# Designs tried in a protein design chat: VHH binders against L-malyl-CoA/beta-methylmalyl-CoA lyase (citE1). Part 28

Target 1, 346 residues: L-malyl-CoA/beta-methylmalyl-CoA lyase (citE1), of Haloarcula marismortui (q5v463)
Amino acid sequence: MTRLCRTFQTAPAAIPNDNSAKFLVSGLTSKGFQAPDWLVPDIEDGTAPSMKDEAVDNIIEHIPDHADDFAGDILPRVEWAYDDANARERGIEQVTRLAEAVGEELDGFVFPKVGRLDDVRDAAGVIADAERDAGLPEGTLEMAIILETAPGRSDLREICQYATDSRLSGLVFGPVDYTAELGGRTLDGERPRWDGLLEALSNETSAADIVAIGGPFDQLFHERAGVTYYNAEGYADQVAYEATIGIDGSWSLHPKQTEQANRIHMPTVEEMERDLHKIESFNEAKREGTGAVVVDGQMVDEATYKNFANTVKTVRAIDETHPAQTEAYYDDDLLARARDVELIFG
Key: E = the ipSAE of ESMFold2; O = the ipSAE of OpenDDE; V2 = 0.75 times the mean of E and O plus 0.25 times the DockQ between their complexes.

## First folded at step 16 (VHH; framework vhh_7pa5_2)

Design w2 (from s5 with G105M; at its last look DockQ between E and O 0.07; V2 from the best seeds 0.00; counts 0 for: pae E 14.0 > 2, placed apart)
Fold by OpenDDE, look of step 16:
Structure w2 (fold): chain B 346 residues (1-346), chain A 120 residues (1-120)
Amino acid sequence: as target 1 above (346 residues)
Amino acid sequence: QVQLVESGGGMVQPGGSLRLSCAASGFTFRKYAMSWVRRAPGKGPEWVSTISGSGGSTSYADSVKGRFTISRDNAKNTLYLQMNSLKPEDTALYYCATDRWSEFMFYDRWGQGTQVTVSS
């Protein structure tokens, strides 16, 4: 089963405030639906150039205090770029320091601006070296990459194929940098959504059974008459679209976004009821020895069954990590059925 | 590529004025609030000012209120900071940044900065 990641929440590891770790700690201590599946302490774009060291220090200082209580995965985003040797050097140092200091509490690293397959392999090698040098078991730290370069897009299939036997566990779309790299123009004030890329991302990651995550939403807040308000509707629409085309998770920059994305990427009650019914009916038919199983007029084969099972597996994964979310979202009976049903396939 | 490039810094005497510029490229500039942040040697970073995407809303740190004015030209993808009545304590590296949440100093893109030095 694909790793659970409904929300990819970036939190600047250091901000220009007296409490520079404010957002980091906020993410680490988030609860309920505001708890992301993946918390991403951000050392790259979200942290000022002069604060990179402080960002690393903040992660080292605060992760040990909160990691045990944080249910999701923690993956710092480090500096990296396929065409910038200095960025790569900084990233290597960051990975190395973090792995050594807090590698036992981290789940992996996020690498931005990756190039072709070889560059992805290089990034993976950095993690491998850091694990080794830190005395961590091989494979302890996973990797996600941000797909935001032309070379990366060109090698999307190959990169996903590589994921099958590697520490690569997720691909995240970076539409802003991607658009910029392609020389895209926003003539009408709107950046392309890049539907074709998102569809390809969905397909290739699915084929490799790794996580696909959408890019950040551009307009977090609206302004009217001098008043700023959260753009809940706009973000919801983006997340819903991503979910519709099979993207597993969404980028979050704010706790409110995390809450929305966590909810939207959860199976609906209707989906759960439907798929549980199908599974239960199939199981019963098999127990009765009737041969080919027809449920509600549909012949159900192993592949079809697995689709239903994925719904249940997703809920179980969420339930295991965030029981407060599932308990809030589903009634007791439905959740009990999801917990208890036997999955013959999948 | 996405870029923020600051300019306009320099050395001035106390009481003098400077106008900083930040040229933005690679993203839809008008959709983003923008901020100026500064860092003095040996000191922590300090928020200076923020302006909304449309330019309709501005905010300032208390230390610069009445002296600094933030503005933007969305047609030119440029952010400005007019600094008047400069003081030695204004000496710092000044950054422009995209502000995702103006109230919480949440930035996702930074320039390299421009140096402002106020000295006799």
Scores: ipSAE 0.270, ipTM 0.691, lowest interface PAE 2.0, mean pLDDT 91
Fold by ESMFold2, look of step 16:
Structure w2 (fold): chain B 346 residues (1-346), chain A 120 residues (1-120)
Amino acid sequence: as target 1 above (346 residues)
Amino acid sequence: QVQLVESGGGMVQPGGSLRLSCAASGFTFRKYAMSWVRRAPGKGPEWVSTISGSGGSTSYADSVKGRFTISRDNAKNTLYLQMNSLKPEDTALYYCATDRWSEFMFYDRWGQGTQVTVSS
C-alpha cells in the first residue's frame, strides 16, 4: 500500500480522571496486535468540551516520552467545522500549539467536518502555516480529513484530485455526523451504512493513491446478567465488509477493535502462500524468456503478477513497521520468502 | 453502561426561564465533574458550564455568566442548569456530559439532549 493504515484508533486526549491522560498514554504504549498503525489523540469529540485545553497540554506532555517507542503514526484530531468559525479558530490554535511544541514527533493532523475543496485547502494551509512558524520542513506534517458533511461528499472527487499534489494522505468516513446533516435517521439502533458513499470513497481514494478509512463501530459491548462483554462479531462484520469493497483501514475506538482490524487487514497465510508461489513461478519463467505461465490453473502474466505483488508489498509494509506482528502471524519460512522474493513488476 | 438523560427543555419567550435536568446512571456520579454543552442549529458544540464532583467549584462561559447557574444533587445523581434571562441566541440542543471517559465506555459521550427554543 502507498501508506500503511489498517487501523485508525482514536483515544481521548483528556478524560475526567486523576490521570486525565490515561487513554492517551495507553495508546502510546500499546503493544503487539493492539498497536494501531495510526494513533489519533482526540481533542475533538473524544474529549469533553471543558477539557479541550487540557487535552492539548496532555499531548504536549506525553508525546515526547513515548513517540520513539511507538511504531505507528501519531495524528491528533483537532477541532474543525466548515460551518463554524469558532471551531476553526480553536482548531487553528490547537494545530499551532502542537506543531510548535511536538511537531517533530507528530506525523500530521486529522480534521473533522470538512466542507468543500476550499475548506480542505484552508485546513491544509493551517498546517502549512504552523510548520513554517515552528521551523519544520515543508511537508513534515500530513493531513487526514473526516468526510462527514454534505458539501464534503459533493466535492469528494475534487478533494481526492487535490490530494495527489498535497499533504492530504487519507479520508475517513464519519457516518454519525453525515447522517445527521442529511436528515437521516436510525432504525432500531442501526445507522445507515451508506454503501454508495463507501464505494465512492474507495474509488476516489484509490485513484489518488491515498488511504480510505471506514467509520467507527460504537456498539463496543453487550451487557447481560450484569456482565459486560466485548462485541467481537459486530466489529468483525463491519471490518470484513469494508475490506470487500476496498476500504484500506478501519476506525477503532478500543484496543480490542484495533487487534481485530489489524488481523483482518493482513493477508492470510493461504493468500500469501498462493501469491508467493505464483510470483516465484513467474520469476523463473521470466528468466527463461517467457512472459506468461499457467500456475495452478491460472495464467500469470505481467498484469496478473502485479495483483500477487500487492500481497507481498502489504506484508512488507507491515513487517517494516511491526516486525513482531508479522513474525507472530506467519511462520519463519513463509515470512522469509515474502521478504526475499524479487518483485519484477508492481 | 454510562447513561446521561437530559430533560426540561421547551419553548420560551425572550427573558424567560427554564431549568434543565440531567439524570445520570452507570457510574459513581459524585466523583466526577459534570458539564453542560449546547449545539445551535448547524453549529459545533459550545461549552456552557462545569461543576466539580463535590459541587464546590463552578465555571461558566462568558456568554452565560450571570444568567445561568449550574448545580448538582449527588444524592439523586442529577445535574441541573437554571437558565434565566433567556435570549434567542440561547436556542440550542443542550447536553450534559460527564468528564469521565473510561476505556470501558469510549463511544457514548453525547446523548440526544434537550431542546431549548427562545422565540416569540
Scores: ipSAE 0.000, ipTM 0.170, lowest interface PAE 14.0, mean pLDDT 85
ESMFold2 (binder alone), look of step 16: mean pLDDT 81; pTM 0.829

Design w3 (from r5 with T98K R100Y S102G F104Y G105T; at its last look DockQ between E and O 0.67; V2 from the best seeds 0.00; counts 0 for: pae E 8.4 > 2)
Fold by ESMFold2, look of step 16:
Structure w3 (fold): chain B 346 residues (1-346), chain A 120 residues (1-120)
Amino acid sequence: as target 1 above (346 residues)
Amino acid sequence: QVQLVESGGGMVQPGGSLRLSCAASGFTFRKYAMSWVRRAPGKGPEWVSTISGSGGSTSYADSVKGRFTISRDNAKNTLYLQMNSLKPEDTALYYCAKDYWGEYTLYDRWGQGTQVTVSS
């Protein structure tokens, strides 16, 4: 079962403001549908180069105050690059400091700009060493990586195969750095969507039963005649496309994006009613010993049943993590049916 | 390879002027709002000014209004800050930031900074 991550929200861990932790704390105290499944305190590109140490200090200072009340996962993005030893050295120090100081409150780390499989193994080794030095049980801190380099893309299959028995639990697409590394062009203000990469990402992560996350949508606002509007439609279109091709979650740069992506990745009321009805009808037919089962003109076997069951499993995972969201989104009777129905096939 | 590179800092006497530049590469510059932010020695950071992608809207911190002018040249992918009537309090490291103009401004990418020192 794929780990829940409808939303991967990065938040700068330090900004040039008297309250340098402003966006970090906003993420940690997020509520309702603005609460991401994964909060990513960002030491890397979201934090100015001169403020990296302050970003680490802010995470250490503020996470203990909020972690017990934050329902999602917390995975800081550290510095790393397969082709930059100084970036890797800074990332090692960041992981080491964070694991020692707040490792019991963190769920893992995000490593950007990874290279081939050996670089991914090296990053996993950094976490493993930090766990042991901090006295944390093996496997306490998970790993996600950002797939944004040519070597990383070239080893995608091998990296996902490695993930099946390791701490690597998610792959995230980084289109900006990927396009730049390939020497790609941004014609007419549009970056390539890289549909072939996204399909491969969905395929290989599904084979490994780990999370696939789409890239950021950084056109947060439109400007027309000097007036600025939030780009709700543009983000919704990207999230819907990602869901259509089997990407598990979406990158968010803003609480408004988190709310949209969380909702879009919810099964709709109609989907849940349909799939619950088919599960309930199948279960009744099996109890009565009918043999081959046809529900609403569709033959239901174990494979088709599992498709319906995935809807219920998704709602249950969200409900266990964020019951306020499911209670607000579904009526009481529908939610009770989702909670109660027996899933004969897992 | 997305980069923002600030330049034009230096030492100047009070009342003097400087013009900062920020060269942008690796993204479609004209599509994004841009900001200047500064951090004085031993002080917290301070937002200075923002300009929309088209250049049609500008805004300024109260501490610099009337003295500083933000501008951009979208043909050259360059952001500018004209600083006049400089005061010792303007001494800081000045950063160029890729920004989003709107109800909730979110900074996306940062430059490395250029030092401005205003002293006798």
Scores: ipSAE 0.012, ipTM 0.483, lowest interface PAE 8.4, mean pLDDT 87
Fold by OpenDDE, look of step 16:
Formats: structure tokens, C-alpha cells, sequence
Structure w3 (fold): chain B 346 residues (1-346), chain A 120 residues (1-120)
């Protein structure tokens, strides 16, 4: 089963505030639907150039205090770029320091601006070296990459194929940098959504059984008559679209976004009822010794069954990590059925 | 690629004025709030000012209110900071930043900064 990641929440590891770790700690202590599946302490674009060291220090200082209580995964985003040796050097140092200091509490690293497959392998090698040098078991730290370069897009299939036997566990779209990379112009004021890339991302990650995550929403707030307000509707629409085309998770920059994305990427009650019914009916028919199983007029084969099972597996994964979310979203009976049903396939 | 490039810094006497500029590229400039942030040697970073994408809303740190004015030219993809009545305590490296949400001091892009030195 694909790793659970409904929400990819970046939190600047250091901000220009008296409490520079404010957002990091906020993410680490988030609860309920505001708890992301992946918290991403951000050392890269979200942190000012002069605050990179402080960002690393903040992660080292605060992760040990909160990691045990944080249910999701913690993956710092480090500096990296396929065409910038200095960025790569900084990233290596960041990975090395973090692995040494808090590698036991981290789940992996996020690498931005990756190039072709060889560059992805290089990034993976950085993690491997850091694990070794830190005395961590091999494979302890996973990797996600941000797909935001032309070379990366060109090698999308190969990169996903590489994921099968590697520490690569997710691909995240970076539309802003990608657009810039291609020399895209927003003549009408609207950045391309890049539907073709998103569809390809969905397909290739699915084929490799790794997570696909959409890019950040770039209209987080609106202004009207001098008042700024959170653009909940716009973000919801983006997340819903991502979910519709099979993207597993969405990028969040704020707890409100995390809440919305967590909800939208959950199976609906209707979906759960439908798929559980199908599974239960199939199981019953199988127990009765019938060869071909027809449920509600549809012949259900193993592949079809697995699709239903994926719904249940997703809910179980969420339930295991965030029981407060599932308990709030599903009634007791439905949730009990999801917990208890036997999955013959999948 | 997304770039922010600050300019206009320099050395001035107390009471003097400077105008900083930030040239933005690689994104739809008018859709994003922009901020100025400064960092003095040995001190923590300090938010200075934010302006909404349209330019219709501005905010300032108390330390610079009445002296600094943030503005933008969306046609030129440029952010400005007019600094008047400068004080020695204004000495810092000034960054422009692309804002996620001005109220939360969240940024996803930073310039390299321009040095402002106020000294007699």
C-alpha cells in the first residue's frame, strides 16, 4: 500500500521573529485535523538565506521535544539543486548534521530542484552516507523529491521506477519553480496548472506505489476593501481536483489548509459504505463457495476487489495514525466495520 | 527561476533617506504580498513592512511607522521601500521576501539582501 500522505505541510524552520521556531513548533504540536501526515521543516525557500543555520539549529532543538507526540512523519526540506553545486553542498551539510543530531526522530528528507535520475540517486546517496555516519540502520530515513525542473520531468518515469527498491517514497510537484524553469509566462495573470504533468505524476507514482503530492496553492489569501481573508474555497477546489485525478496528497502552508486537505483526501462516508458493502458481500459469496462473485450486478474480480480494499486500507492507515480524525469523521459502526472487515485481497 | 534582487542600499547619515528596490522575476508578482525584513549584525531578524499584491493594504513594524513607506509597481515587478529619517538602529541587511500570508510572516522566497548603514 502506498504510504499515507494526505497533507504535505511545510513549516519554515526559522522565521524572522523573536521566536524563530514558532511555526516549526506549531506544526509539531498540531492536533486533530490540523495535524499533517507529513510535516516538513523547511530550510530551503521558506527560510531566509541568513537564517539557514538557525533553521537547522531549531530543528535539532525542538524535534526531540515533540517528535514522540507527533503522529505523522517529519521530513525536513533541505537545500538542493541539480544545477547549483553550492546548494548541494549546503544540503549535504544539513542532512549530515540533522541525521547525526536527530536522525532517530526524523523519517526522512525532502530534496528540492532535483534533476534527472542520476541526481536523485545522488541525493539518496547523501541520506545513505548520513545514516551510516550517524550510526542509524540502513533505510531508516526515507526521501521525497520535489519535481520542479525540466530534467526531472523528463526522467519522471525512470525516477518512479527507481523508487521501487529505494528510499524514495514520494514526489511533490513544484509548479512555481517549474514554470520559471520552463520560462513560462503568465500573460493573463494566471499560472498554468500543468494538468498534463499532474496526470503523468499521478500515473507514474501509482505505477511505482509511491505518493504523489500536489504543489502549493498560490492564492492563500484574498484582499477586499483592505481586508485580507483566507481563500478556503480556492484551496478546496485545488485539493479536490488533485484528489480527483489520483494525487494522494496536497501541499499545505497553513494549519487551515492542512485541515481542509486532510478532510478532502479522506474517503467519504458514502465511499466507505459503498466499498465496505462490496467487500463484505464478496467475502460472504466467497465463503459460500460461489465461483464468480457478482455484487450488485457487477462481477467482482481480484483487481476490482482491491480497489474497494484500498478505501478501507486508507481509512485504516488514517485511523492508526490519527484516530481522532477518523472518529470525528465516521460514525462508530462504519468505523468498526472498516477496522474489522477481512480483506481477502489487497 | 524565481528571483528577488534587492538594490538601493548604502551608507547615509542619521536623518538621511534611502530608497530600496526589489526586482522580482519568475512568478506572477501582483498575486503575492511582498515584505521587507531586516537583520542587524548580532541581532535577530526583524519584520519591517508588508504590502498586499494589489498594493491596497500595507503594514509596518512599530519601529519604522511614519518613517518608512512600502510600495510596489506591479507593471515593473518591483517592490520599494522608501526610508526617511533614518537612525543608526536602522542599520541592517534588508531583504525582500515573497509572502505567503503577510500576517503570519511566512515567506517562500528571499532575496540576498542589500546593506543599509546609518552612521555619522
Amino acid sequence: as target 1 above (346 residues)
Amino acid sequence: QVQLVESGGGMVQPGGSLRLSCAASGFTFRKYAMSWVRRAPGKGPEWVSTISGSGGSTSYADSVKGRFTISRDNAKNTLYLQMNSLKPEDTALYYCAKDYWGEYTLYDRWGQGTQVTVSS
Scores: ipSAE 0.184, ipTM 0.641, lowest interface PAE 2.5, mean pLDDT 91
ESMFold2 (binder alone), look of step 16: mean pLDDT 83; pTM 0.844

Design w4 (from v3 with G105Y; at its last look DockQ between E and O 0.58; V2 from the best seeds 0.00; counts 0 for: pae E 9.7 > 2)
Fold by ESMFold2, look of step 16:
Structure w4 (fold): chain B 346 residues (1-346), chain A 120 residues (1-120)
Amino acid sequence: as target 1 above (346 residues)
Amino acid sequence: QVQLVESGGGMVQPGGSLRLSCAASGFTFKKWAMSWVRRAPGKGPEWVSTISGSGGSTSYADSVKGRFTISRDNAKNTLYLQMNSLKPEDTALYYCATDRWSEFYFYDRWGQGTQVTVSS
């Protein structure tokens, strides 16, 4: 089973602007394919150090006005670092304030720069304490972490095993801070992609049935011949690779990236038609009393059927949350079939 | 760790000059457009200037055109702002940021700022 998170969009919760909440509100009011599955109001690296308190104030002020109309999940990124007690103290204050003021409207928190398993447990404890102090039911607020430290990478398996029975629901890769901590170099302006880490992340999160999210693509615009334009191809290449190796979602720094990643992480029309046909044919054949069925030259048994069913379940999850997206992406007839088909094996 | 560190601010007389620097680390500097933004006391933030990742394209707010020059040294991961013919209205806290276009979520990495004061 896969939790829906095609896109993890960070948005600065405060900027030096007349309307310091401009990007926070833009994210909260996003429409169509620019609406992320996870909106991450960013108190941490996306907000200037002198504006962190204003970022918290902005979240408290604006979330209640917009949360009812925002279809996705809202998880602020707070300050945290395994090796910086002052950052952790500020993060504790941020979680506490936000849970008290708007905890009923939030879905959880994102903790950056986590260390080993004990540090992850400490972060989860901060949320648990804030829930209790705010009078929220246990488990109301989930947790995601950013895997971007050497100790965190070393404990990846242990952290994912912990997630199986806890509020930890997602792991996000942070390549910039990871490269810096390992003493890596940005030769010729290129940061390592860390494909081996991404593959391990996909594996361990899948074993724990939690979400894996790739790192940001910070080359938002490309310059050529003195003209600046959006780098659509570069981001699409990264997202496609992440999807290929089983990463569930992609980090977005911009609504244009969110739109691309949302589409790339959707089942294609061809995949939908193929898998629906196989499900429908299997259901008809099963009604006639056969156990395993050959459909279009492929043996379909219960295990294979579940793969086709996962396609439909993914589309249904997107459709439930963002019907405008599925209605724009699939024709009416195909979508109606996806909505209505019986999934004998779920 | 991603860092933007501004320096070169200070107090100057009207008509004077200053050169601001922004040292960048922990990210791919030359792939990002960079901007200077300023915030005067009692006023909202004001975009000052932007330079493309390669340095081939620059733009300026009307209030500073002809007086300020943005530049970058991609080998040193450093952004500069040469400020000439300074006026009292240039007094502000100056920030560097990794991107230039606020309509496209560019201000997602910020420096701590450097104070420029133009008086007497």
Scores: ipSAE 0.006, ipTM 0.311, lowest interface PAE 9.7, mean pLDDT 86
Fold by OpenDDE, look of step 16:
Structure w4 (fold): chain B 346 residues (1-346), chain A 120 residues (1-120)
Amino acid sequence: as target 1 above (346 residues)
Amino acid sequence: QVQLVESGGGMVQPGGSLRLSCAASGFTFKKWAMSWVRRAPGKGPEWVSTISGSGGSTSYADSVKGRFTISRDNAKNTLYLQMNSLKPEDTALYYCATDRWSEFYFYDRWGQGTQVTVSS
């Protein structure tokens, strides 16, 4: 089963405040639906150039205090760029330092601005070296990459094929940098959504059984008549679209977004009821020895069954990591059925 | 790629003025609030000012109110900071940043910074 990642929440590892680790700690201590599946301490774009060292220090300082209580995965986003040797050098140092200091509490690293397959392999090698040097077991730290370059897009299929036998566990779309790199113009003031890329991302990651994550939403807040308010509707629409085309998770920049994305990427009650019914009916038919199984007028084969099973598996994965979320979202009976049903296939 | 490039820094005497510029590229500039943040040697970073995407709303740190003016030209994708009545304590590296929400000091992208030195 594909790794659970409904929410990819970036949190600046250092901000220009008296409490520079405010967002990092907030993410680490988040609860309920505001707890992301992936917390991404951000050393790259979310942290000012002069604060990169402080960002690393903040991660080292605060991760040990909170990692055990954080249910999701922690993957710092480091500096990296396929066409910037200095960025790569900084990233290597960051990965190395973090692996050495807090590698046991981290789940992996996120690499931005990756190039072609060779660059992805290089990034993976950085993690491998860091594991080795830190005395960590091989494969301890996974990798996600941000797809936001033309070369990366060109090698999307190859990169996903590589993922099957590597520590690569997820691809995240970066539409802002991608648009910029392609020389895209916002003539009407709107950046393209890049539907074709998102569909390709969904397809290739699915084929490789790794997670696909949408890019950040541009309009987190709106302003009207001098009042700033959270753009819940706009973000919900984006997340819903991502979900409809098979994107597994969404980028979150704010706890409110994390909450929405966690909810939207969960199977609905109706979906759960439907699919559980199908599974249970199939199981019963098999127990009765009826041969071909027809449920509600539909012949159910192994492939069809697996689709139903995926719904249950997703809920179980969420339930295992975030029981408070599933308990809040599903009634006791439905959740019990999801927990207890036998999955013959899948 | 997304870029923010600050300019206009320099050395000035107390009471003098400077105008900083930040050239933005690679994103829809007018949709983003922008901020100036500064960091003095040996000190923590300090928020200076924020302006909304449309330019209709501005905010300032108390330390710079009445002396600094933030503005933007969306047609030129440029952010400005007019600094008047400069003081030695204004000496810092000044950054421009995309601002998701100024109240939370959450910035998505940063420039390289421009040095401002106020000295006799």
Scores: ipSAE 0.041, ipTM 0.578, lowest interface PAE 2.9, mean pLDDT 90
ESMFold2 (binder alone), look of step 16: mean pLDDT 82; pTM 0.829

Design w5 (from r4 with S30R R105F M106Y; at its last look DockQ between E and O 0.71; V2 from the best seeds 0.00; counts 0 for: pae E 12.6 > 2)
Fold by OpenDDE, look of step 16:
Structure w5 (fold): chain B 346 residues (1-346), chain A 120 residues (1-120)
Amino acid sequence: as target 1 above (346 residues)
Amino acid sequence: QVQLVESGGGMVQPGGSLRLSCAASGFTFRKYAMSWVRRAPGKGPEWVSTISGSGGSTSYADSVKGRFTISRDNAKNTLYLQMNSLKPEDTALYYCATAFTYEGFYIDRWGQGTQVTVSS
């Protein structure tokens, strides 16, 4: 089953505040629907150039205190760029230092601005070396990459194929840098959504059984008549669109976004009822020995069954990681059925 | 590539003035609130000022209120910070950043910074 990642929440590992680790700790201590599946301590764009070392220090200082209580995965985003050797060197140092100090509490690393397949392999090698040198078991730390370069897009299929036997577990779209790299223009005030890329991302990651994550939302806050307000509707629309085309998770920059994305990317009650019913009906028919199983007028084969099963598996994954979320969203009976149903396939 | 490039820094005497600029590229500038932040050697980083995407709303740290003015020209993709009545304690590396100060200070992107030194 594809790894659970409904929310990819970046939190600056260091901010210009008296408490520079404020956002990091906030993410680490988040609860309920505000708890992301992936917390991403951000050393790259979210941290000022002069604060990179402090960012690493903050991660080292605070992860041990909170990692055990954090239900999701923790993957720091390090500096990296396929066309910037200095960035790569910094990233290597960051990965190495973090793996050594807190590798047991981390789940992996996020690499931005990756190039072609070879660059992805290089990034993976950095993690591998860091694991080895830190005395961690091989494969302890997974990898996600941000797809935000032209070379990366060109090699999207190959990169996803590589994921099958590698530590690569997710691809995240980076539309801002991608647009910039392609020389895209925002003539009408909006950058392209890049539907074609998102569809390709969805397809290739699905084929490789890894997670696809949408890019950040550009209109987090709006202003009207001197009042600033959170753009809940705009973000919800983006997340919903991502979900409809098979993107597994969404980028979050704010706890409110995390809450929305977690909700939108989990099966609805209706979906659960539907698919659970079909599974249960199929199971019953099989027990009765009726051969080909027709449920609600639909012939259900193994492939079809697996689609239904994926709904249940997703809920179970969420339930295992975030029981407070499933208990809040589903009634007790439905959740119990989801927990207890036998999955013959999948 | 997304870029924020600060300029306008330098050395000035106490009581003097400087105007910082930040040239933005690679993103829809007008959709982002922009901030100035500063970091002095040996001190913690400090938020200085934020301006909304439209420019209709501004906020300032207490330490700079009345002396600094943040503005932007969305047609030029440029952020400004007019600094008047400068003090030695204003000496710092000044960064522009895409940031929001709504229910907190959220940061997206940073520039490389421009050095401001206030000294007699």
Scores: ipSAE 0.025, ipTM 0.556, lowest interface PAE 3.0, mean pLDDT 90
Fold by ESMFold2, look of step 16:
Structure w5 (fold): chain B 346 residues (1-346), chain A 120 residues (1-120)
Amino acid sequence: as target 1 above (346 residues)
Amino acid sequence: QVQLVESGGGMVQPGGSLRLSCAASGFTFRKYAMSWVRRAPGKGPEWVSTISGSGGSTSYADSVKGRFTISRDNAKNTLYLQMNSLKPEDTALYYCATAFTYEGFYIDRWGQGTQVTVSS
């Protein structure tokens, strides 16, 4: 169903350092709850213009050494812009080189600054051509896009409908470019949250059964008197809001953000206890011919059952990819019930 | 999109001075440390200088210490690099960038750069 992506972590694929691949390799070798569901080696904004060729070289060099041991998915962000043919040309070259050299190890690509549906189709065509030229089976490489332009927002529904029968598997919100394109302002240092966009994103991606990913939280640190502090509370608040309105994952700029978002997007022990109990009670009642039952003051019928089933499906998806995380987070009995319970509906 | 636009480069004689500017937009400038990085012909990128979001803390590469001064104007969302006593070795494309120094991850956003050429 919905692909696992609690975390969308961008990492510069090249930086000005003796080891220019430092952050790429750190992401590829991440451990525990700091391991993202999607690692996004960043050729675009996270890498200096003069280093973009080096970024591609770093991905080609380091992916084969680490991909087999990386549990999540690897989707580089390439250059693209609906209104800049030169950016699109560079992105085409980047996709082509990466698919040929390491396409068997990659899961797809992320395209920024997409326009209307026809631009999204063009980006998908770039991946399809690169797959064919690299000798990869059709559909091997998926696509995610960043919704950060007025034309993209205008076609959101059409783009998501296109996704139902295509390689497009996720939409990511880019609030910085979106605000700038609409002529919005940052007042008192605070960018609009764009709640209406996020709700529409959640709705349209859910209708298409693809992932929705919230925008970055770039206030990583506070600073006072030369001392920096990590802004844990600010990020947690954004991720919790995103989870509440049905956004599947969160953009991470830092391993501490990845750990926070991974945990916040997991069902809590209390949620899992409640939803498992309701599923188990319904399953017993169904065996006896009842279509609905009241459990702890709530009616459970097929419609409400699917909500409880989503909790179990989420845990199972995390467990398949990261069993050490679920085994650390839930007690043995609770996890065994989640693994074993029959999902009659949903 | 985060935008970082550098200006102020040019050709200058050895011993001369230049002042580089970087206009920032699309983020809360005062909350982020900013850096200058340069790339000389045929060389890898070299970190030059970093300034904290408040402007209260600065650091410099040994090769420029005492000659270059990083500063910022948070009211104008502008980063500066005053470059004095320029040497031919300072010839490079200079970029402004955001820089984070925390727990082994370094997240960069870059401008397009401004060329500085020091020669007779």
Scores: ipSAE 0.000, ipTM 0.331, lowest interface PAE 12.6, mean pLDDT 86
ESMFold2 (binder alone), look of step 16: mean pLDDT 83; pTM 0.837

